VH-VL binders against UPF0598 protein C8orf82 homolog. Designs and how they scored, part 16

Target 1, 218 residues: UPF0598 protein C8orf82 homolog, of Mus musculus (Mouse) (q8ve95)
Amino acid sequence: MWPPSGAVRNLALVLARSQRARTCSGVERVSYTQGQSPEPRTREYFYYVDHQGQLFLDDSKMKNFITCFKDLQFLVTFFSRLRPNHSGRYEASFPFLSLCGRERNFLRCEDRPVVFTHLLASDSESPRLSYCGGGEALAIPFEPARLLPLAANGRLYHPAPERAGGVGLVRSALAFELSACFEYGPSSPTVPSHVHWQGRRIALTMDLAPLLPAAPPP
Below, E stands for the ipSAE of ESMFold2; O stands for the ipSAE of OpenDDE; V2 stands for 0.75 times the mean of E and O plus 0.25 times the DockQ between their complexes.

## First folded at step 3 (VH-VL)

Design aD2 (from Fb36a with heavy chain Y106R, light chain R54L S56E; framework fv_ficlatuzumab; at its last look DockQ between E and O 0.06; V2 from the best seeds 0.00; counts 0 for: pae E 10.2 > 2, off the site)
Fold by OpenDDE, look of step 4:
Structure aD2 (fold): chain C 218 residues (1-218), chain A 122 residues (1-122), chain B 107 residues (1-107)
Amino acid sequence: as target 1 above (218 residues)
Amino acid sequence: QVQLVQPGAEVKKPGTSVKLSCKASGYTFTSYWMHWVRQAPGQGLEWIGEINPSGGYTNYNQKFQGRATLTVDKSTSTAYMELSSLRSEDTAVYYCARDYGYGEWRYGMDVWGQGTLLTVSS
Amino acid sequence: DIVMTQSPDSLAMSLGERVTLNCKASQSVDTYVSWYQQKPGQSPKLLIYWASTLEEGVPDRFSGSGSATDFTLTISSVQAEDVADYHCQQYSDYPLTFGQGTKLEIK
């Protein structure tokens, strides 16, 4: 009676490589030319998103409301196709990539590539957060419980599309508006514990905290 | 005013080469891709290639690969297309046209030259 | 290569009529389609880009629609000055390709 060879099920611990939300790392000055074609049948462009959610050419001398991209179709196309840059090119300097037809659009950001700009009024019970100037076309459900105020940098974060890193920055103006709904306890005067939304007291989950770096990007 | 200026006509013999010019004015020459498109008499438009004046990057229609050469002179804001080994079938109006190169995705070709009629005849 | 096929090849319309020009791509080109107007003896003029965005200075009687493979240029009320060849173009992939063109005439 040969004892049954216990098939050691090698539980391949699929180390879920915690896709650490690629932070917009410090701009190592890389050399590039806007519209370069390092290989045939391609064009490469380089972009920057600021903390207000404005999109610029990376090499723009002036980055303000006048010089930012405003075309809705472009913005929607650009950000809807945004993904982490795994192209083998400029990954450190431009951690995100948007592929649009024959163009490779490399993107770096000040904080997060997704910046929530507006709370959209919805006839529905749940408002939506619009981001990066994309209006209704670039919007996700608002989840007040998942708002993350980060004391370290004074910024507010919200869940974002996973393809774009899973965490988005709430621009300062909107963050200020939302902060009026925060409840602070006596034990933690700097970090809210609850949010008051639509007449409900909601506990903040802080579930995004592990996805954010402990220190602000330099 | 933004404009692209081309010579009116060229006459060449088969087997020879032609170099067509396109002078740009009224805008930053290096900020836009320059396209070359031809149109045979009574036919549709045919894309030849494009050049980024900034850096001199080029893409060609394979049909013209090896025969067409796109170049630019930044100092004069002039784009050039050289076409070699000319054939009677190369008889066409040749247009230069700009396409916005910086981030405003592919507006199409918003400014065209008036075209150069190339006649290839024995 | 992506082939753009326009239809009809030609049409004659009365003034004020609605004109519909079609362009079909051999494969999906998303919305990377432009329309050009070419009057006799003139260079092409951009009318529409992104399949549906009207170029600046183009009359609002022109409109574009479509996605993926099927695209349409519409003239809501054709005018005498609209006599031209109309070309669709894809710029989704290289080489850039145009349709064969549609000739619009007025009866």
Scores: ipSAE 0.840, ipTM 0.929, lowest interface PAE 0.6, mean pLDDT 93
Fold by ESMFold2, look of step 4:
Structure aD2 (fold): chain C 218 residues (1-218), chain A 122 residues (1-122), chain B 107 residues (1-107)
Amino acid sequence: as target 1 above (218 residues)
Amino acid sequence: QVQLVQPGAEVKKPGTSVKLSCKASGYTFTSYWMHWVRQAPGQGLEWIGEINPSGGYTNYNQKFQGRATLTVDKSTSTAYMELSSLRSEDTAVYYCARDYGYGEWRYGMDVWGQGTLLTVSS
Amino acid sequence: DIVMTQSPDSLAMSLGERVTLNCKASQSVDTYVSWYQQKPGQSPKLLIYWASTLEEGVPDRFSGSGSATDFTLTISSVQAEDVADYHCQQYSDYPLTFGQGTKLEIK
């Protein structure tokens, strides 16, 4: 895998391309139809992921816990195949694309496409964060030293696979639980300097900071 | 009816050039990569290169870099492969094949032409 | 260049038998492997992409599996129309490369 600095370059390039396409094409008026077939044997679908890691059809009238997708097999397939949208279709509005067989699944997100929802095996030597409802099948090693609190929006971030932007959002409920482990120094009264984890006092590395504060996508 | 139509045969002398054509029909020409693949008699398949008809971007097998040139004519939905400095070893069937790729993804070459037999002999 | 090595080079099978064809990559290609069928005198036809995803219109008796370096194509019950050369191909890195092929015949 490429080093973390590569994730910063990739995110900046994606944002720049999205911004230019939006300006040139009037992207706020881009339209679609769920299940459209611009070519034979291909279907296109359009999705949205919120700050809680809940996945919806982009055009759903109501987006809440009751109406989000919950099928494990579908979520695992969707997110395991998610990559930046460099396809030439809908790049400005939908920065990510998941290819599920003959289906092209475009994704836009409230914050990040990866939203960590649960801490798995928290008592073990190798705890893992799971994301977007995928349980153990969508999980990565928990790295407490690399947690990044962002004062500007009050959100917490953690490393994510580079293909998904290199940084993921920790959903609010989980961030609240983890905040009990934070330590604030005299020079950072509003942002923690250390995290206490399993008897260790760990300085926060801040190595995700160059990826933030990217402006929230419009 | 998705089709890629190629001429059946070409005969050339060593040291000359050839430009092979591939006429596409029944689909949106600019939405697919076009590959060129050859097959020498009794041998396997060898990738020559690919072109994206939308922007004209190309990638070549290093073995053919400098000899092979891929182009398209969007107005006629036709792809071309020009091979220069022909040798007897270039005798093969040359296929065009489309591939529905998005970003780094590829779906494989789902439609192939029938191939053009190029014979290079003196 | 990534070398794709197929085995066996050829085989002859009775109708209805289960057939397994192997393809090995010289380095990891993740799941970026496709399989093609080339009947005598014809152009190749795509069967499988992404190592295991069946192309539309391909009979269910065909299946693919594998990741990283080891890949298989399986025909669960071979039919007369399956007489062909079978090629694997990687598209993980340039140049794109094919295996040398496996020839399947009916006894």
Scores: ipSAE 0.005, ipTM 0.524, lowest interface PAE 10.2, mean pLDDT 84
Fold by ESMFold2-Fast, scan of step 3:
Structure aD2 (fold): chain C 218 residues (1-218), chain A 122 residues (1-122), chain B 107 residues (1-107)
Amino acid sequence: as target 1 above (218 residues)
Amino acid sequence: QVQLVQPGAEVKKPGTSVKLSCKASGYTFTSYWMHWVRQAPGQGLEWIGEINPSGGYTNYNQKFQGRATLTVDKSTSTAYMELSSLRSEDTAVYYCARDYGYGEWRYGMDVWGQGTLLTVSS
Amino acid sequence: DIVMTQSPDSLAMSLGERVTLNCKASQSVDTYVSWYQQKPGQSPKLLIYWASTLEEGVPDRFSGSGSATDFTLTISSVQAEDVADYHCQQYSDYPLTFGQGTKLEIK
């Protein structure tokens, strides 16, 4: 999986000089035990978030709606404390870390750690995008001008909290809904130039492009 | 049914060591951390330490560091706490208690043994 | 160490009254607080975890609230079977620490 933003270069350096990840096709890439405590006063757990924004224990054999975490308080706490992993531990395989009390929660993701699942719109409030099952508590302002359709993988991206990489994936169902608003120019049939939102024709800034890899995540 | 079974009582002389047991049943022993907590007569609860049976990882209250040793025997689903250099102040009920360590399983200590009354006197 | 201080040390209530027990942490513990009920001669029983989440099988008359340093356990209508010591506990940082307990009695 592509590390978010400029992390690719840093992860390669860390892997070469300090933490050599065990890599093996079709098997576990690194060695850990859920709940390990190799350093005093700390428990370590390992998580995975998919392209639908569902959170799992990394070592779960089946990853589906039944096995994903659904507890609102846990999801809000986990994703609110998510930061880039600069701990010196597992950085190559788990690029994000959420420090929750006594626990270091290492996270890897299928695409981005933030996955937007719902557009929260009301007559009295500006629209917001909610992510990863956190409802109102994990929501940020919706910025249609900053939507980034990525031609390389056919996915849609939107700004996310800087602490979690600054860019989030828009879940497929929501991306399909939002894509109905796109306008394509004659010179670029695969990348829209504008979005039509609430009666306005808005030029796409494409400012998130440098923060994402040109190639799709593996 | 989920149970933690402990012996009722132990009597020891000052300066000796004791090894208390806690036998688990009704759940996957290696999936939960085990805590040890004591309660002196008429006093509150005091945390001694925790152990993850899956890897044998331990964390201790510094007050007991070097005197308490937590171990497990996975083949019998039994946790042990050894306390050395016993003093009269170690007279207390010693509990083992189960805790989850991750996700929505971040509960407090949801299952407790009935406790072992340790009396340290000469 | 994080010190957990409970108040009052003891209280006596009439059946059906609303009971409020307090717990204060010497520094922020976020919401990493559990409450336990301990009846005479018995082991502690988990009532509340994560400050406000009711443990399965615990009657709805029990509720928890609070964050950071100030926490409350409420019994909306006290019953005779609620006579017990109540302990709060933080699990935000090591070592895990408990309050000294509040003894609840019926008048």
Scores: ipSAE 0.637, ipTM 0.831, lowest interface PAE 1.5, mean pLDDT 86
ESMFold2 (binder alone), look of step 4: mean pLDDT 92; pTM 0.948

Design aE2 (from Fb36a with heavy chain G108A M109F V111I; framework fv_ficlatuzumab)
Fold by ESMFold2-Fast, scan of step 3:
Structure aE2 (fold): chain C 218 residues (1-218), chain A 122 residues (1-122), chain B 107 residues (1-107)
Amino acid sequence: as target 1 above (218 residues)
Amino acid sequence: QVQLVQPGAEVKKPGTSVKLSCKASGYTFTSYWMHWVRQAPGQGLEWIGEINPSGGYTNYNQKFQGRATLTVDKSTSTAYMELSSLRSEDTAVYYCARDYGYGEWYYAFDIWGQGTLLTVSS
Amino acid sequence: DIVMTQSPDSLAMSLGERVTLNCKASQSVDTYVSWYQQKPGQSPKLLIYWASTRESGVPDRFSGSGSATDFTLTISSVQAEDVADYHCQQYSDYPLTFGQGTKLEIK
């Protein structure tokens, strides 16, 4: 697993490699056949997840609510087994891989492979963010202090499972709700300093910034 | 202080069922898959199945499908494995193990329970 | 099922010697292989995952290599505390399977 342990002398390179392994661009056009069998008993499938957290067959002509995968068990299994693609196959075009039995499921994404769609809150439990249609089974603790509004693209990010790159996109409707809680200082009108959550004023850590593309220099 | 605590031993008669426990502490229980693995005395490790504690979703080794049932109690951070129709060949140490935190598909078990020795004899 | 075969079944080494343990898969498992150390009376301990990535806290003398069907765990300079059974595991396909183990002893 990337990065290797104990390589302090190469920290910058190690961090750059970790970020690259977690990048989900996959926009290069490649040739494949859904269900192809490169060796006996192996089947390969190719998928795409959009900025709404909807999962599609990559070669689907229409990508909308009607054509996205909705089976809860499939979504939970797929995203629970998602990892960086180091298979030596299709790595440039499909940066993530989900192994399911005999299937290699290659994934590319519009933004991040994890897209948070819902805030799960109850009176008895700490709030959690659910991603990619997986309901409670694909939910992690909501950490308001670690929300990252990215000026470069106007999007909101939150911690995600390390297996899927450690950072996930917050879907636009949910991001709008969460962004209403931001506090901006006079020294940085475009970058918030705090978030107001459940009666608390919480300082933003900005610790996710190294995991995401920076704005290009002027 | 991440740990998985299991009882030391259980003795059961053939044909009965057993329910083994695994209590997790020191981490967010619902963020990691839990696996069950057994080891007969002097033998290798054998995978039984896995459970996602958040949603209760399970996958089983077909050899144990229908005999093993994996469950969790989120309120106590405890995982359970129930094994039915016990036979002498089920005598083994049964481990629970946490899937490595970076990737649930890696099945790299970074934290293991101490194991419960199940003895099935008349 | 994917069968993992380890060799040798057991070996005895002198302190400071380089030891190599082999693990062969019945079909390609890419790099989806983990290695575990199990000392007498103890639970297995993760050493290597993803064929070659060393787990945090594991001494540098342990290293893994291999891909497809052939995998090796190497201990560059064996020490007394390394006496244990070593198990390889594949996670390329269900069911997850382990090798039978290699027993390492000191002469």
Scores: ipSAE 0.000, ipTM 0.444, lowest interface PAE 16.4, mean pLDDT 83

Design aE3 (framework fv_ficlatuzumab)
Fold by ESMFold2-Fast, scan of step 3:
Structure aE3 (fold): chain C 218 residues (1-218), chain A 121 residues (1-121), chain B 107 residues (1-107)
Amino acid sequence: as target 1 above (218 residues)
Amino acid sequence: QVQLVQPGAEVKKPGTSVKLSCKASGYTFTSYWMHWVRQAPGQGLEWIGEINPSGGYTNYNQKFQGRATLTVDKSTSTAYMELSSLRSEDTAVYYCARDYGYGEWYYFDYWGQGTLLTVSS
Amino acid sequence: DIVMTQSPDSLAMSLGERVTLNCKASQSVDTYVSWYQQKPGQSPKLLIYWASTRESGVPDRFSGSGSATDFTLTISSVQAEDVADYHCQQYSDYPLTFGQGTKLEIK
């Protein structure tokens, strides 16, 4: 027996309610209470986004499909308002902030705060990449020339809104699919030079490289 | 079953103070914010303030700042609203209501039955 | 403070009629609006939150719409049990504020 599909949100709500009472987070040495209001007129909540673009309460012990946020309207609102955290509060542990009404929502991420999950392509419209479960409302133009495979970690990156750092992670399943389109040059068999997209041979710009970490020293 | 139980009525004289109670049951008291809302006869709803039982954090409508004081007793799962310097205009039904308060769960999902406060000489 | 203004103040409808209740905010509240039903002698009951999301157990004849400053609660086919005052509320900013209410009567 498992709660029916409609009960998944109720289960997440029940688990989240319990976690609101905790003062500890999943981040070492960071102390907070979910829903704390240390200043008038503001509630503070703490969130985590994983490498698949799933959003969780930061202090959630189980981070899986059952406990992630799924409401489209909330995800769109949350990620549309995401900005670098320059609030003077929790900046080291939670580098991003989403201001939603009365609430400051602090966010930490496993890789990037924007994680592309789907390629939205149709015969009638230009292709777009959707991120973090936001469907068409959280989608940006797909720019194949600006795809960046990063040799240091084996991951694929794409431009993202500047408010969220300008670069987003392409989730593994989508990255695997897109990697089939890469062409490697004779002088560099491990780094692609071109991508083949819609019958075109497109040179990779590599312009996102400075925004991402270098390979660790040997 | 979630319940917020309030006394039915209170009668107070002008210039005195009153402390209204709201006893919660059927859920984890410290996991929800508690709000206080009043409704004067024939009038709309007016928000007084909110309290987080977990940390004791409060936010008030400025109209009531200094006159209303929100507190909780975690041992009895009871929320309190104290209102001082009572006037005849404070005659109203006073409700407590819980708020989960974040993400996709912003709403007053359960309300107490209300306490009718009558301020008269 | 954000002022919430409801219209009409009151209306009387025949059973089965479609009713539309309006709520206007003095400044943008995005979609942070809830609607409550209050029957005579009872506490308010949540109908709609986040402008358009219907609370569990609320009949599907109730629907909400709107964003920014203009919001609407619609009852597609009014029933006798719908006699009540209806209140909109914004929770976008402090202090939380309610509209003055719309009274629905059945003929």
Scores: ipSAE 0.515, ipTM 0.779, lowest interface PAE 2.4, mean pLDDT 86

Design c17 (from Ca41 with heavy chain Y102W, light chain A30D H99D; framework fv_cosibelimab)
Fold by ESMFold2-Fast, scan of step 3:
Structure c17 (fold): chain C 218 residues (1-218), chain A 122 residues (1-122), chain B 112 residues (1-112)
Amino acid sequence: as target 1 above (218 residues)
Amino acid sequence: EVQLVQSGAEVKKPGSSVKVSCKASGGTFSSYAISWVRQAPGQGLEWMGVIIPIFGTANYAQKFQGRVTITADESTSTAYMELSSLRSEDTAVYYCARERGWSYGLDAFDIWGQGTLVTVSS
Amino acid sequence: NFMLTQPHSVSESPGKTVTISCTRSSGSIDSNYVQWYQQRPGSAPTTVIYEDNQRPSGVPDRFSGSIDSSSNSASLTISGLKTEDEADYYCQSYDSSNDYVVFGGGTKLTVL
């Protein structure tokens, strides 16, 4: 086995130019390069989750069904390790962080980092809500009494893991399914008072309201 | 369990191109970094580049920049390495190899393909 | 770019201990992890050491890895040598500055 070739300085200039072209400023007032290594044995990646629970690279030009991550193992690993970002890095722009070995995966979100996409129900088990495309592996008990319809933005919320902020968004399609179960009182025609679930009439607690910022007046 | 299976040996003329495939079986493909490493007869291992399929991004060693293209087809769980402008010194066994995460350079290559011999001769 | 330099060959008798060095030409050996691979004729490489000194499941405890910051090198040590250990051994690390995977030139181990 033999020695390295001579200096190839022209290729170094070409690579420097291509590396520069990949630098992203997709989030206003922050600068990063996907896969950057700010210290030895560490890589940093930057992500975005939308109101449908679809995960993207933050600097993706198009964010739609075709370009979102769909790999189950990746989504399960990413979201199961998600925590508030207290790393001292990018905290204002990326409030959540998923640590996967030597990778820091920074996340910002359109609404909540947890977005419920499916209701998982069977005769033998209590129903569960699955989030962000993770199927059975990313599911928590469904608590109908704790559903929060938020009048300010017309969205539906449900408890989520504390590590991911304690409250998650119910995506529009699932919220439509669940809307048929709501009962409205005479004093609030736009905000339900009860939910009808499996033959029971359950009062809504509204206990998640303090965890969500008040929407500004329209 | 997870196995990388490469396409068969190729004999090519100088100036032509070769495209070698690497199919993952028995597990998840998209979220793993897949590198290409070659070995000329009697010589050492030389890294050519890597792709992370779920990111759609590929990076190449400077020596191969402009001649190598690494792609992936997630629907068939297959990675490809295409090398153009072939020279006699490109005669080598070409391996695909995988690290355990969607990053590279942080851990060992835990799974290797069986290798594909590419002979460049006129 | 940095290079990883290994001796071309080492030879030792069965039952003895051999050490293969891997020296980094620039930057600290501690800057990135070092892995070690074993390659027998006609086969793809297999990992014998990862992350400087960790041993994969199924690799005998006769194999060990170490880092020596003073010589800027990593070492693979094989004790109780067996004929089946005869192979080429490669160290590997990563160059963060140039974003590329670096292999050492390889060492042919002969057991006689």
Scores: ipSAE 0.379, ipTM 0.702, lowest interface PAE 3.3, mean pLDDT 85

Design c18 (from Ca41 with heavy chain Y102W L106Y, light chain S31D; framework fv_cosibelimab)
Fold by ESMFold2-Fast, scan of step 3:
Structure c18 (fold): chain C 218 residues (1-218), chain A 122 residues (1-122), chain B 112 residues (1-112)
Amino acid sequence: as target 1 above (218 residues)
Amino acid sequence: EVQLVQSGAEVKKPGSSVKVSCKASGGTFSSYAISWVRQAPGQGLEWMGVIIPIFGTANYAQKFQGRVTITADESTSTAYMELSSLRSEDTAVYYCARERGWSYGYDAFDIWGQGTLVTVSS
Amino acid sequence: NFMLTQPHSVSESPGKTVTISCTRSSGSIADNYVQWYQQRPGSAPTTVIYEDNQRPSGVPDRFSGSIDSSSNSASLTISGLKTEDEADYYCQSYDSSNHYVVFGGGTKLTVL
């Protein structure tokens, strides 16, 4: 079936054998087994997305470019089906869920479940931001006025699909590029007032601020 | 539309090894689980093992552990099954098969190779 | 570590209905999905039923699957039998305890 979750299941099952004594730093320890079957014909898998927008099996021993999921079709399907976790299971530790039939794919994130990785811009089309490695299929309109630089953590945020929390993190490399466009007032050297985009001076709305906690979860 | 094409028939001596190939064409190879299933003459289907190419990870049925090795080459979209220490009882048609979607034994094998006859004789 | 048991052969006349059983020796048949494959001589198997009761595109609605927890078995039912249905049929499930694919022994269907 699409989404192609079977390959993820198979990796989870293989890794479970070698990760028996795993520890998860930076998250409250939760008991599960990758591929567990709490009811007949049901499979549960657990994932993690980092601040670079890379998706991993939650219990992966190494979380780097080599071990992250790279299959475009899987990433598109996984993130397109992502919703808040209201399943009654693992809600506190895994706040998002991507369903494929009776397969439950639980997700926790370092910052936001949506992490913008690329600016897609052409002369013939309005610019869009792509997230989590999904290319054109996981892209939304770029809204420079709604960029939110958060002083508390030094990170940059942008609107994201409401189903995935409504606000997404801009990956550090892209954030540095976009931050070069900010204008600071004389009375606020650390908080920008405007962004300069394609020859226009645009006032920042700061409308995403209420959607973010004073500091992201550790 | 994905098609699995296997290498041709082999005749091998007892004690040797055989390596059968399974080439995927027409679609995505790397993210799908590919299993190997054999069938001795007049007998039923017997599962040998599986590989997930993007992860380079393979699992084997207990009966074949130590004798079977399943590998994949993503650059050529080809999976391989190597069976060592061949016996006359290993004479069979060997199939590669791709699971429907991304699943491991949970779902159907919806795409099958044509089969490769391996004959072990002295 | 469980086995799936099928009758070795079944036969029935054209136009009639036949049912092939697949019984699980330990654990519940409902614990894992059951698939059904059709294999004609000289050919690779093809799927006729997946996930207990679903039909792939192109498979006639004469083919149906069911699960009966009380007998711990799955069944493939073929109605309106045609000569072209003559083949070997295999059930298949998954053993979650050892991560193995398990096939039934196969049933030879004769239409006469």
Scores: ipSAE 0.007, ipTM 0.515, lowest interface PAE 9.1, mean pLDDT 83

